# Designs tried in a protein design chat: VH-VL binders against FYVE, RhoGEF and PH domain-containing protein 5 (Fgd5). Part 12

Target 1, 194 residues: FYVE, RhoGEF and PH domain-containing protein 5 (Fgd5), of Mus musculus (Mouse) (q80uz0r647to840)
Amino acid sequence: RALVIAQELLSSEKAYVQMLQHLSLDFHGAVLRALENVEQEGREPLAQEELRQGLRELPAICDLHQGILESLEQRLGDCGEGQPQVADIFLAREQEFEHHAAHILQFDRYLGLLAESCLLSPRLATTVREFEQSSQGGGQSMKHRMLRVVQRLFQYQVLLTDYLNNLCPDSAEYDNTQSALTLISKVTDRANES
Key: E = the ipSAE of ESMFold2; O = the ipSAE of OpenDDE; V2 = 0.75 times the mean of E and O plus 0.25 times the DockQ between their complexes.

## First folded at step 4 (VH-VL)

Design ra14 (framework fv_rovalpituzumab)
Fold by ESMFold2-Fast, scan of step 4:
Structure ra14 (fold): chain C 194 residues (1-194), chain A 128 residues (1-128), chain B 107 residues (1-107)
Amino acid sequence: as target 1 above (194 residues)
Amino acid sequence: QVQLVQSGAEVKKPGASVKVSCKASGYTFTSYGMNWVRQAPGQGLEWMGWINTNTGNPTYADDFKGRVTMTTDTSTSTAYMELRSLRSDDTAVYYCARDSPYYTDSSGWEYHYGMDVWGQGTLVTVSS
Amino acid sequence: EIVMTQSPATLSVSPGERATLSCKASQSVSSNVVWYQQKPGQAPRLLIYGASTRATGIPARFSGSGSGTEFTLTISSLQSEDFAVYYCQQYNNWPLTFGQGTKLEIK
């Protein structure tokens, strides 16, 4: 039922936030410093301004999803076995989703830029390998971690659609869930136009 | 002129709560995160947490989770830190401190480093 | 969390001499270390960021060096106003962590 799907939304958000924290707090700073050092040395100039800007967005994206996680934990804890109310969590964050849309959906492209930069910088390649092998990473490649940033928006569409289909059509939560789906679809549609 | 001005000293009994304010001026409040750091008498600096002033979302150090709440009021450019269930060992000077601006080097690279502007501190004394 | 360890706890030196303060991280923090100066009754003052870059208005006698896990703050030709407590802090990982401080006092 609806509650089971809402609980899946919560558990998947928790896993996603853990991945974002590792990517944002440990990887991001180390990669930016490695890129800066190569540029300053002048031996292997890198043209990765776009990658740099994208990686700088990771802390803010992490903050957005940490907030969503905390809201989901509170709402589902408070409702017990009752009817969940989760759609407005997304609606309350419309401006944040709109702000990050341009960056979130470009992470697939950032993967290509990262791979190019690693070919030009042995230092950066070493940094990426160290984070891939970290105890916090569960052995997943950086490719899989970065692609999850894009995939989470599509996963929201799937989960919210399943949630909607298990709600009473006459309920306020049904209407709010349709609005949340419209918001997420609008964000993903902008990426297709890019 | 960038500055942070904190509320005045507080004396509280064990079990009470205290709320310290930090009013920012001379810069765009929502462009810089705000840190809270405390210092017990004769001891070192201890980071308590950070708040995203644009979103209002806080991040707390593990030792303070469950007892601290950080908030902002963007209309007054003010950050707040509330500490609950006060103990005698919470006696300390509490500081707010702004995240540094991004430093742009000669290559155009931007860095976020440390805390560049600090409030004057608020002494909170917890005693029976 | 990353533990920052400063040594010595207290350093006794005479005016005009050179002081060298150490800061060690429990794991690599790259060059993401800042140094603060704190005088009694005052808030900390930013001295050095990025391990070696002086903040605006900081005299040339202050210099920082190091990367990875070993960092040093050096004060040449000590002036009377330099006797204070100095803290290192890493900003490589959350949570942000400070060293326990080194007190610089007159011999």
Scores: ipSAE 0.000, ipTM 0.429, lowest interface PAE 18.5, mean pLDDT 79

Design ra15 (framework fv_rovalpituzumab)
Fold by ESMFold2-Fast, scan of step 4:
Structure ra15 (fold): chain C 194 residues (1-194), chain A 123 residues (1-123), chain B 107 residues (1-107)
Amino acid sequence: as target 1 above (194 residues)
Amino acid sequence: QVQLVQSGAEVKKPGASVKVSCKASGYTFTSYGMNWVRQAPGQGLEWMGWINTNTGNPTYADDFKGRVTMTTDTSTSTAYMELRSLRSDDTAVYYCARDSPYYGSYHYGMDVWGQGTLVTVSS
Amino acid sequence: EIVMTQSPATLSVSPGERATLSCKASQSVSSNVVWYQQKPGQAPRLLIYGASTRATGIPARFSGSGSGTEFTLTISSLQSEDFAVYYCQQYNNWPLTFGQGTKLEIK
């Protein structure tokens, strides 16, 4: 049962990384370019600058999750039908999670800032729609995709909890999974305090 | 005054094509996307697709892919919708409608609609 | 594609009464629902967006509520001009999808 849950973690990470790659490479560049060209009554509004700073973090967040994906693929490929060991993948990346936590949790707020920016620039709104309709966008709304950046941390908590509950309590993996859950919870809580 | 004015009613035979026009006025045409929506007699509303008026790039609903083409002419602020291989069940009022600029979402609903173009397909 | 289901198909009420119209989504659409009014021979008119915000010029007797999968449009103190077909539409996901409409008719 644990292996099945670990494989679900891998499958969902593959989908998530693909979505992040499109955001960090295609959408991020288009939105930042549109924001740089928006100018009314002198300097740009503070909301646009805050949104710009948040989106600037996307490439680094993508790198974090790409590393997790590669590690999951290796671990689950190597174990075959044996005991999975995946919790230390998250523990090894504690500092990276801490660095990006504030920006990851702010993506829900960034959706509001994006909506506000689109009121000032119908061309930005048109750009967002065009991206959503491209083959790279896959027809999903940009709001849905950006919200998934915030939701992935909570999804880790759900998946790792299910994983933990299907492990032998005396195993090293059980202990490591508890530590990984503690890390993800601390990262989520710390960023939420900001 | 923001307005969308559509071309007049058309009567077509099965297998023919029809091209409906939608002329915008009172706003910057290329700043808002344009939707096409149809309504068969006594039926509800059916979304056909959308076109980016700035780039000219269209997006079609799956039911219409392969037989619909949406275009724009920015020099006249006019959007066009051409439907090919017409069937009797394509008889409907066809509407163009502008993307809503309203707050809370970077895209939602349609705030300005054309008056509609009745297309009748009969033998 | 998200399916929007409206009920009832027809609602018979008298002027001055209150009408409540329902709209259900096959999956969560957050608050990203708009309501339109359509009178015979006319194009639809935007009434409410974001599930609960009235569009400019729409009378206060129109109110919307709901989130997720369940939405309602309420019309209080019905006027004669309010008898029309009402459509809900989601804008959370592409393709955009409409409900089949609720016809509000005079009793």
Scores: ipSAE 0.000, ipTM 0.457, lowest interface PAE 15.4, mean pLDDT 81

Design ra17 (from r1 with heavy chain S31D N54D; framework fv_rovalpituzumab)
Fold by ESMFold2-Fast, scan of step 4:
Structure ra17 (fold): chain C 194 residues (1-194), chain A 127 residues (1-127), chain B 107 residues (1-107)
Amino acid sequence: as target 1 above (194 residues)
Amino acid sequence: QVQLVQSGAEVKKPGASVKVSCKASGYTFTDYGMNWVRQAPGQGLEWMGWINTDTGNPTYADDFKGRVTMTTDTSTSTAYMELRSLRSDDTAVYYCARDSPYYDILTGYYHYGMDVWGQGTLVTVSS
Amino acid sequence: EIVMTQSPATLSVSPGERATLSCKASQSVSSNVVWYQQKPGQAPRLLIYGASTRATGIPARFSGSGSGTEFTLTISSLQSEDFAVYYCQQYNNWPLTFGQGTKLEIK
């Protein structure tokens, strides 16, 4: 049933936002500070400016998904036994998805830049160690957490496709869900270009 | 030449405190974390804690929380470990050891080993 | 805290023989295990990290294997300088924990 799938979208978005908050608020600031300290000492990791710019996009990406989470909580909390209406949540954020697409899809590349930076900066590696071993890091590697940023777009495709298949083809929600899938597919297809 | 040189042996009475120093040379002190590990006579190795030498932020093993303080002095490239409320079973050789990170490209994980150790400081607690 | 258990406590072998030392974790530590060698009156020496990667300068006769909860250190052809105590240690979780050690002694 469509409602059950919409509730799975909500629960998975909640877990994802919690991970993004740890990555954006706790790790990002520590990494940027470590990179600046290395630069101050005249010891520069290769391509560190590109890594810094990519990491600075994390707060905006977090805000995007926090907004999606809040909208999903409101819609599914308020619908009761009615039909869910969630596709327009994604459509309302089309420009934000388009804007962040390049950064979201390049998190795999940012992992390579982080690794290269750590080879040149043991100080950065020490920061990564402290975060991964802390409760904030949850015992997961930073690679796994950063990779989830790219994977979320693919999860949207799966969940929205399942949702679409459980909607009445004559409904406005069916049409809106097709449009949302087209949007997410367009953003995800940039992976083939990057 | 990367080297860690520790302060000399100490003899303390129960209830006293001891502060062991560990002076680093041959590398940039703030680039590597520092571990503290002890070993009682004829016993195995016991991890006490780790300190981020750049931030001064320590992490302690539960058995030592409340009795241990780890600090650094970046101007002298020296790490310190102070243990309070000493008991006879605190008699041990105390080591500082540099925390070396190793990146595994295949898995994207960091591995960590203690690659350089101080010579050890014998602390004897006796009445 | 993760408990590391080494066996045997003492292993008696002759020079030129193969020695196999075991280390078991109370829960999965992935491949996040280090091996150290310690001789009397000396600080420990890093041998292997990541369960299987030799540290710089460590002879090829030393090899490590394992993942999850079961780990092994093998010395393929014992030299006289290899008779020492060997410790495994996990770095998967805080706090870091060591095994109790295996003493390698001449038979």
Scores: ipSAE 0.313, ipTM 0.710, lowest interface PAE 3.4, mean pLDDT 84

Design ra2 (framework fv_rovalpituzumab)
Fold by ESMFold2-Fast, scan of step 4:
Structure ra2 (fold): chain C 194 residues (1-194), chain A 126 residues (1-126), chain B 107 residues (1-107)
Amino acid sequence: as target 1 above (194 residues)
Amino acid sequence: QVQLVQSGAEVKKPGASVKVSCKASGYTFTSYGMNWVRQAPGQGLEWMGWINTNTGNPTYADDFKGRVTMTTDTSTSTAYMELRSLRSDDTAVYYCARDSPYYDSSGYYHYGMDVWGQGTLVTVSS
Amino acid sequence: EIVMTQSPATLSVSPGERATLSCKASQSVSSNVVWYQQKPGQAPRLLIYGASTRATGIPARFSGSGSGTEFTLTISSLQSEDFAVYYCQQYNNWPLTFGQGTKLEIK
């Protein structure tokens, strides 16, 4: 059923937003604190601005998905056991998704910069280790968590395709879901070209 | 150049507490985490916990929670491990060991204990 | 806790021979395994991290391999100074856990 698939979209979005919030709120500040003493290690000073700029994109990505989560909660709560209407949540955020693609492309570069910075700063690498172990699950690398940003767009394609296949072809929701899939496909293709 | 020097051997009675020190030199103390590992006579290695030397935040193994406290003094580049309510089976050589991070080309972080203190023998007997 | 099990407990070999030491994890630890060497009266010495990467200063005759749950340390052309106890340790999850050790002794 379409409703079941829409509820899976909601539950997976909730888990994703929790991961993004942890990265945006906890990791960002910890990395900056660690970088304050890099010059004391006698190496070329790390460009704090480069990592700050990369991590500054996390709040915008988090805001996008927080908005999607809140919209999904409202829509599915309001429809009860009726037909869900969720495709326009994505269509309303077309500009944000285009911007999100740009952010994802930069994230690959910033993740690489973070990794290189850890080679130069044991303090930064220690901060990353502590962060990786602070999550309830533990054991997931920073690279794995960052990769979830790209993976989420692919998951949208899978979930929305399953959703579409369970909708009446004559419905407005069917047409809107096709449009949403086209948007997500464009964004995902853009991100995967990096 | 890089060294960890621990305090001397101690003999304690059951129920007492022991505090082992580990003085670091030759590197920036707050840039590396510190592990504490013990080894009972003729036995293998047992991890007790780890401390972030920059923040002072410790993480303890469950078997030692409630009995162990790990601290640092950044002004003297010294780490401390205090074990309370000593029992005869706490007789062991206690080591501090620097936590060294390594990053591979595939984007994963690796951690090894690259520098160890000489060990402190703690004997618990009546 | 992840349990690390080493085998054999004792391995008897002659100088110049090849030694192969095994380490098994109770659940997957990816490649997050370290090997240490310990001689009598001394602290352990880091040999290998990431299952297969030699630490700085470690002779080329030492090599590590494996991933998931099964790991191997190989010492080719054994030298007299290589007779010691070897420990594997996982860092995939807290708490860190060590194997019980393999004693390498002269035949």
Scores: ipSAE 0.228, ipTM 0.653, lowest interface PAE 4.0, mean pLDDT 84

Design ra20 (from r1 with light chain S30D N32Y G50D; framework fv_rovalpituzumab)
Fold by ESMFold2-Fast, scan of step 4:
Structure ra20 (fold): chain C 194 residues (1-194), chain A 127 residues (1-127), chain B 107 residues (1-107)
Amino acid sequence: as target 1 above (194 residues)
Amino acid sequence: QVQLVQSGAEVKKPGASVKVSCKASGYTFTSYGMNWVRQAPGQGLEWMGWINTNTGNPTYADDFKGRVTMTTDTSTSTAYMELRSLRSDDTAVYYCARDSPYYDILTGYYHYGMDVWGQGTLVTVSS
Amino acid sequence: EIVMTQSPATLSVSPGERATLSCKASQSVDSYVVWYQQKPGQAPRLLIYDASTRATGIPARFSGSGSGTEFTLTISSLQSEDFAVYYCQQYNNWPLTFGQGTKLEIK
């Protein structure tokens, strides 16, 4: 039951981290280079500066989720087929979630800013196209990849809720999972207010 | 006037190589990627690959990896497609086609199509 | 690779009628579908991008619709110059893939 849901959390986190690494290592650097070329040709629009600031958060967000992935791999490897304990992985990262949640939820906006920047720079649009076509992830669209960044916090809520419902209410893990859900909900709500 | 002009028809023997050129004019060459698409007589369109004209980095379809090389010469605004180890079933019209990013104002997202095409180069492979 | 399947292979209609051409993707491509028109001896011409947006200079009688795996190109009040082969293409996944084409011919 609970173990199956915890394993789904792990497998989805692994897929998510792979996608974030592609955005951070392949796309981010290529986009920044293309934006630098646009700057050299004239006055830079505000949309490009906001987009640059958002994309510079990718390495830190990637580090956060890489840490979560490594912790999940270790915890689920150690527990075998017993009751998993994964909720404290999220609780230990409360400050990081609070810092990054605003930026994560802004990826929908960053996608819009990317589209605006591409309208002004066919060079940047060509770079986006190259990333989409050459990606090891099977050539998924940039829209699809960036929306996954926004959706991950909501996926945590769904997965942790299912996990909670399959735990003994008297267990420490049940209490910790409630606390983790409260944390994820709180940071999501605060980000929605900004 | 935005235009892509390709080199003339070629007749090659099996095992030979062919190099098709595509000269761009009327726009900034390095701002748009270039696709290569072929069409065998009476058949449909087949995508061969794409090249980033700014960086020179190509992406090839799996069926052509190992036999195709795409390059650019930014000084002449020309893209090239070389196909090696020609077979009779490589007989086709070969097209270059420019990527065109289209902005959807309502969603704020870009969508791509190939908006400008070369006239095509017929390559005939016969023994 | 995503397979794009067009139907019918050939559609016979009279001038002034409405033609409906179908394109199906083997998996979801969102709205990332393009339609091209090709006349004999000519290069393809971009008609529709993002499933439903007409390219510059394309007459209003051409319209596209669909999302996910099912896409349709509709040509209302067919003109003699509209008899051609039509191709759909997805750009959601690498490699880019075309349908096999639908030939629109005079009945």
Scores: ipSAE 0.000, ipTM 0.491, lowest interface PAE 13.3, mean pLDDT 81

Design ra21 (from ra2 with heavy chain S31D N54D; framework fv_rovalpituzumab; at its last look DockQ between E and O 0.52; V2 from the best seeds 0.00; counts 0 for: pae E 3.9 > 2)
Fold by ESMFold2-Fast, scan of step 4:
Structure ra21 (fold): chain C 194 residues (1-194), chain A 126 residues (1-126), chain B 107 residues (1-107)
Amino acid sequence: as target 1 above (194 residues)
Amino acid sequence: QVQLVQSGAEVKKPGASVKVSCKASGYTFTDYGMNWVRQAPGQGLEWMGWINTDTGNPTYADDFKGRVTMTTDTSTSTAYMELRSLRSDDTAVYYCARDSPYYDSSGYYHYGMDVWGQGTLVTVSS
Amino acid sequence: EIVMTQSPATLSVSPGERATLSCKASQSVSSNVVWYQQKPGQAPRLLIYGASTRATGIPARFSGSGSGTEFTLTISSLQSEDFAVYYCQQYNNWPLTFGQGTKLEIK
């Protein structure tokens, strides 16, 4: 059953990376261009600079998760029907998680800044709408997509907890999974200060 | 005063093309998307597509893909809709309509067509 | 493609009465529904957006309600200028789709 949960982790990571790639490659540039319109209207609020800085983090966050996805694909492909070993994938990326966690967990706040900017600029609202509708995802709102950036760390906690509960308590993987959960929890706790 | 003014009525033969214009005034043209909607005589409204007036990127309804082209000219604040390979069932009044965003207190955006052109009657007959 | 279905096709009512118009979506559209009024020879006029919010200048006798798949437009105390065709339209997904319309006629 542990293998099934590990495969669910892989499948959900693949979907998440696809969403991040669209945010990073398409939405990021379109939003930055539209924000320039608000500045040209003489508004230039601090919210725009904070939002721009947050969006600039998307490519690096995408790279982090692309690496996790590739590692999961390799590990589960090589595992066959044996006991999976995936916890060290997270442990190996402790520094990256610590570096990007603050930005990842601020995406809830960035939603408020985006909404504030859209109120000031019909052009930005039009850009957001076009991205919501033309992208794959069946018309999922930008709010939903940006919240997925925050929610992914909480999803890791749920998936890794279910994984842990289906592992032999005497295994090295059980111990490593407890360590991975501790890492993700510490990162999540820091974000609560944002 | 926000206003959309369309080109005049057209009579075309089957197989021809028609290009309808829609000139905007009273607002910043590139701030709002533009919809194109048609209505056959005695029938309901049919959405043809939408264009981002800032980027020029169009989105077309499936029934019109391959036959329709939507463009804009920012210098004249004008949107255009060209329909090719006309058939008799393309006889309709064609409207341009501004796509207006509305922000609610829950942080969601709503979209309505708040300003419409007067319509352009296109008659396709042999 | 989301299909919008309006009922009835024609509603016959007397001035001063209340009219209730229905609109059903083939799948959930949240509250992302707009209502338009169209009089003969005129372009449509925006009445309500977000299922229930009146557009600027629309009289209080017009009210909208609903979410998910079922929506209603209510016109209280009908005036002579209210006899027109009414369309619902969803903006939850592209392509944008309209109902077939409900014609409000004098009984």
Scores: ipSAE 0.495, ipTM 0.772, lowest interface PAE 1.7, mean pLDDT 86
Fold by OpenDDE, look of step 5:
Structure ra21 (fold): chain C 194 residues (1-194), chain A 126 residues (1-126), chain B 107 residues (1-107)
Amino acid sequence: as target 1 above (194 residues)
Amino acid sequence: QVQLVQSGAEVKKPGASVKVSCKASGYTFTDYGMNWVRQAPGQGLEWMGWINTDTGNPTYADDFKGRVTMTTDTSTSTAYMELRSLRSDDTAVYYCARDSPYYDSSGYYHYGMDVWGQGTLVTVSS
Amino acid sequence: EIVMTQSPATLSVSPGERATLSCKASQSVSSNVVWYQQKPGQAPRLLIYGASTRATGIPARFSGSGSGTEFTLTISSLQSEDFAVYYCQQYNNWPLTFGQGTKLEIK
């Protein structure tokens, strides 16, 4: 049962990383290009820079989850039908989750800045619109896609809790999973404070 | 003045194709997306698709995929909509409409079709 | 796709009276709804965006309200030029979808 849950974790991580890649590479790049155009026009340079800085967390978050995905694939590929070890994948990346925390804390602000920038630059608005129409986005709005980044942490809480409930309490994996849940909770708590 | 001017009325046979043009003026053409909406006689509005006028990348409604092609000519600030394999139920007034962003005080952006062409009647009859 | 349903299909109201038009979404569209007015032989005109914000040049007698799945367009005191067909449209999800329209006619 624990293995089945770990497999679900892997499966959902694959889908999530695909979304993140599209967000961090295609959308992020397109937005930066549009912002450069706004800057050339001399419009609100400080606000645009702040938006650029806020969006910089997306590539970092993408890298984090790419690493998680690679590790999950490796661990689950090697364990066969045995007990997988996946909790340490999260624990080893505690520092990287600070990018996630930053994203959560700045979420409303950079969305506001994005909206304002779209007002100042219809071209940027069109860029965002195009991204929302992309096949990889499933027709979801930019806001919803950005929310999915936050929601993934809550999904981790659910999945790791289920995973924990199916582990032997005397196992090292059990203790590590509890630690991983604590780590994720520290990050999600910031979401609740925002 | 911001304006969209469409090509004139068309009469086509079933199975033929029609290409409607929409010329923009009074604003930067590539800054705004363009929608295409049609309206059958006595019926409501039907969204056909949207095109990024800067990149030329279109998105079509499922009902028109495979039969519609949206394009732009940035040098003339003109959007085009071609509908193929015409049938009688394609008889309608076809509109181009600019996709305009709006900002609210809550920090969200919205979209509305704020400028419309005058419409192009396409009649499909045997 | 999200289905937008307007009611009633036809609304008969006297000049000077209040008109209330309804628009329902098959699923939540937040506040991402626009209203259009269309007069015979003319292209639609943008009235309201973001469910409740009047577009530039739209008289104060027009107001929009609602969120989620229920939306309302209200004309506080009908003028002769207000008799037309009104459409709601959602832009929360692709594809964009319109309601079937409400015809506002003179009683």
Scores: ipSAE 0.640, ipTM 0.846, lowest interface PAE 0.7, mean pLDDT 92
Fold by ESMFold2, look of step 5:
Structure ra21 (fold): chain C 194 residues (1-194), chain A 126 residues (1-126), chain B 107 residues (1-107)
Amino acid sequence: as target 1 above (194 residues)
Amino acid sequence: QVQLVQSGAEVKKPGASVKVSCKASGYTFTDYGMNWVRQAPGQGLEWMGWINTDTGNPTYADDFKGRVTMTTDTSTSTAYMELRSLRSDDTAVYYCARDSPYYDSSGYYHYGMDVWGQGTLVTVSS
Amino acid sequence: EIVMTQSPATLSVSPGERATLSCKASQSVSSNVVWYQQKPGQAPRLLIYGASTRATGIPARFSGSGSGTEFTLTISSLQSEDFAVYYCQQYNNWPLTFGQGTKLEIK
């Protein structure tokens, strides 16, 4: 029961890391190169710097989840018997989840800055089009893809709740999973602080 | 004014190659992607590919992968399309067309080919 | 690859009347459809983008509608210059694909 849910956590984390790598390594780099050309021409450097600054959270979020994936693979790659232990993987990275909090707090602003920058820079709009049309992007809007960065934390809440419901209440993993849910909830709750 | 001017008509034998040029003027060439579209006589439009004119990175339609090469020369604001191993069913008018973004009020981007070259007739005949 | 299917292939209509052209996508393209007009011996002309938004300089008699898989171009009061071939094209995914065209001709 619990093992099945932990395997789902692993498989969905693999998919999420692949999406993050595309965003943080390919798209982010392409956007920065496009912005560099516009900035060298002296157009709107302040708004473009704010967008550049906000996009820097994506590499940090990618690094966090690569670490989570590696740990999940180590814990679950041995198709072991008995109760899985995965909750501490999240607890060990509590401070790194602050990159998600930063992204959540600025999410709508960065989407607006990207859209406005694309209106004013056909070169940036071309970069976004190329990314949206890539095989990894599948034609989904940039807004939808950026939203998926945020939505992963809510997916963790669902998965870890289901996981918790299939653990022995006397186990250390039960207590650790409750603590992991509290950690994730603290990050998601900050989205509404404005 | 914004303009795309293509090279002149060409007559080729089967097995040869053709390279069509498309010179842009009146706008910043590297700001917009470039499409290549062909139209066989009496037929509809067929997309061949798109190129990022800033990076030179192309994307080709499956039917043309392996036979087409799309390039740019940013110093002359010119896009090129080379089609190799020509056969009689490649007889067509070949267009370059600027890929232009459009923004709506809900934050979505739309795209259209707003500026087209005059077309280049390529005839493949024995 | 997304197939765009236009109907009818040919539409015969008198000037001053209304023409309705249909375009169907093989899978959802949201509102990511463009309509072009092409007259003999000319390059295509952009009419409508985003399924329903007229390009600059396009007369109000041209209107587009639809989302998902079904799209319609309507010309409300046909002028003599409107008799041409019309293409829909999706830009939801590469490869970009065109419908086969609808020829609008004088009855």
Scores: ipSAE 0.285, ipTM 0.666, lowest interface PAE 3.9, mean pLDDT 85
ESMFold2 (binder alone), look of step 5: mean pLDDT 92; pTM 0.938

